# Ledger of designs, part 36: VHH binders against Intermembrane lipid transfer protein VPS13D (VPS13D)

Target 1, 283 residues: Intermembrane lipid transfer protein VPS13D (VPS13D), of Homo sapiens (Human) (q5thj4r3276to3558)
Amino acid sequence: LKIFISAPYWLINKTGLPLIFRQDNAKTDAAGQFEEHELARSLSPLLFCYADKEQPNLCTMRIGRGIHPEGMPGWCQGFSLDGGSGVRALKVIQQGNRPGLIYNIGIDVKKGRGRYIDTCMVIFAPRYLLDNKSSHKLAFAQREFARGQGTANPEGYISTLPGSSVVFHWPRNDYDQLLCVRLMDVPNCIWSGGFEVNKNNSFHINMRDTLGKCFFLRVEITLRGATYRISFSDTDQLPPPFRIDNFSKVPVVFTQHGVAEPRLRTEVKPMTSLDYAWDEPTL
Short names: E, the ipSAE of ESMFold2; O, the ipSAE of OpenDDE; V2, 0.75 times the mean of E and O plus 0.25 times the DockQ between their complexes.

## First folded at step 24 (VHH; framework vhh_surovatamig_d1)

Design kc (from q1 with W33S Y53S W103S Y110S; at its last look DockQ between E and O 0.01; V2 from the best seeds 0.00; counts 0 for: pae E 2.3 > 2, placed apart)
Fold by ESMFold2, look of step 24:
Structure kc (fold): chain B 283 residues (1-283), chain A 125 residues (1-125)
Amino acid sequence: as target 1 above (283 residues)
Amino acid sequence: EVQLVESGGGLVQPGGSLRLSCAASGFTFSSHSMSWVRQAPGKGLEWVATIKSDGSEKYYVDSVKGRFTISRDNAKKSLYLQMNSLRAEDTAVYYCARETLKSSPHGFTSEYDHRGQGTLVTVSS
């Protein structure tokens, strides 16, 4: 006569990725999951309980096989459904000596409300959201892939329309976690320097065209729940971080200290001013 | 089947006004951000304005700020563009567009779904 009490959990997938769940080290996947869960990027919330009394109350998850049919998704490190916010890396091992794919998934545990006060709602969200509040179509890439691309977009870039928000996942965990941005609707716009996105911050990001003209966006990074929201907006009505005034009758050339790239030198014509922001935000 | 039907275009003199309408069907209108895009003769598509699904945020290309107002009525599944102080450079075919997501291994890319015939706006003397 042993009574098993298991509090119900609602697992709510907001990641846009197919997710499969189970109790960590259990023999079978959680009940209520079928072959459509291996491919579907959005399904109804899953009611979950810990059925195996011989195992700790830990959950694990993996990417559904349907979006990478030749890949091998791995189960992540176990996590508690009773904890606070957290992050897990969901890996897909690829064949043929290709680097693995990594999806960072935010985990946010909330108590139920109203008629659901006795449940825990566990929300799975992307770790990063790119929120384009600008008037430009934007391209995004990890710095390592954006380096040396000039005005081209590397394989695997992400783009956003004006006023649109999209999820982002790092292509390589073994490279620096630095994001680059590029205006897609400005002729000959070159990728920005890399910037961090895993801390709250606010700054101007500088991009140049092939003639060296600077273009700016305002970047605002805010952690909301388990998701960093990286917002990009126009700067037309904002003061620049720097204004360089040349009061002389001769041109003045300057560079950011530690930046040797010839294309990142800037000329200020005699008796003029120009606006500036760092070409390399991490220096 | 997703349908977007634009109307309200016409011939107008510079400084005049027009109100464009778009009737949407075949999808959950209230769940999507909507945009107006335009194509001038011999040119590519240009984004004009976007409104979020709940109408809370609106975005405009610089050339139309202060002159155009985007709005929506989710109950009527309709999108609108009020165009004031029209100029010759506003001459174009205007399309209603639904914003959609295309999956990528590293996230999503947003795209315009503009499948209507458009409505012609001609601004001339």
Scores: ipSAE 0.470, ipTM 0.792, lowest interface PAE 2.3, mean pLDDT 85
Fold by OpenDDE, look of step 24:
Structure kc (fold): chain B 283 residues (1-283), chain A 125 residues (1-125)
Amino acid sequence: as target 1 above (283 residues)
Amino acid sequence: EVQLVESGGGLVQPGGSLRLSCAASGFTFSSHSMSWVRQAPGKGLEWVATIKSDGSEKYYVDSVKGRFTISRDNAKKSLYLQMNSLRAEDTAVYYCARETLKSSPHGFTSEYDHRGQGTLVTVSS
């Protein structure tokens, strides 16, 4: 005898984070959740129904305790499971009255098909996805943590292989949400300037090595649903944003305005041209 | 060796002012965000203020906003906390702390990996 278990809602967690769900203002968490759900993301859909008839048909969620053991996750604002897309901010209160951590989670509701026509599939999506379409192994870090690191990786960095994608959450939401990237397979590659990733955009990011040589990636930021996809690709087939031509008989040195760091100075030799992109894209 | 040495604490009347200093050594000061934290008698460690590595942004706990100002001099490897309009509830040992990000299998947590010996601030009439 095959028992078919059905629920009106399937909660699918694609955020990479542990999430705990309940009906809004309910006294208890939704059934089917265990300690393991506090520790890590569940790959299995959670079957969900509104069990408390005294409360509105709204769902709420919080971060599992596993990701911040010393923190206290808070329940987000209630949301409907019946349709639409949205974003919820999940907060974690830290000890010592430190600024709280915030995780933005996308919500996308879709109706099932076929035998699941009466089921709503609710997908919880990450706010940011890093997509490495380049031929390089890439490292990513929040700008504040990449400062002064040179060619070293801070403890809080993410790496991606060519052709791979990874979910990204800001480690510190109270700091500037600027992303830095470096080429891990290029000798002496230094971190790029910080760039914003919360709006549609396309640009070249410039990375220098310790000798001042420039390396470029094309960055494309696209919002799909509730997720910003940040794609990185090679620039071999793309023109650089700038070409500096020195038709003089003397070397010319230039810097991006507002940038005082010596390593970001560029010398253009006489009668030569150089491809260039901004060293600090936010200036 | 990383060293942080606080100074400037003392006894002050309510409404008074103090300026705390922290001298840093043993690491690249300009590469790290720095914080002031405090511990009142019988209470746990409390975050007070943070300043980014380049000094471009400052963050404060609500209770000290408008009264305290965090600043830094990277050339001198020094961190400062100007405390104005001091209150009795500000009484605590104040510590200079280096902020770091710690990785875990499940994510990242922020912590203070180095802290000084502290300087006592007593606000009393």
Scores: ipSAE 0.350, ipTM 0.696, lowest interface PAE 1.2, mean pLDDT 92
ESMFold2 (binder alone), look of step 24: mean pLDDT 80; pTM 0.803

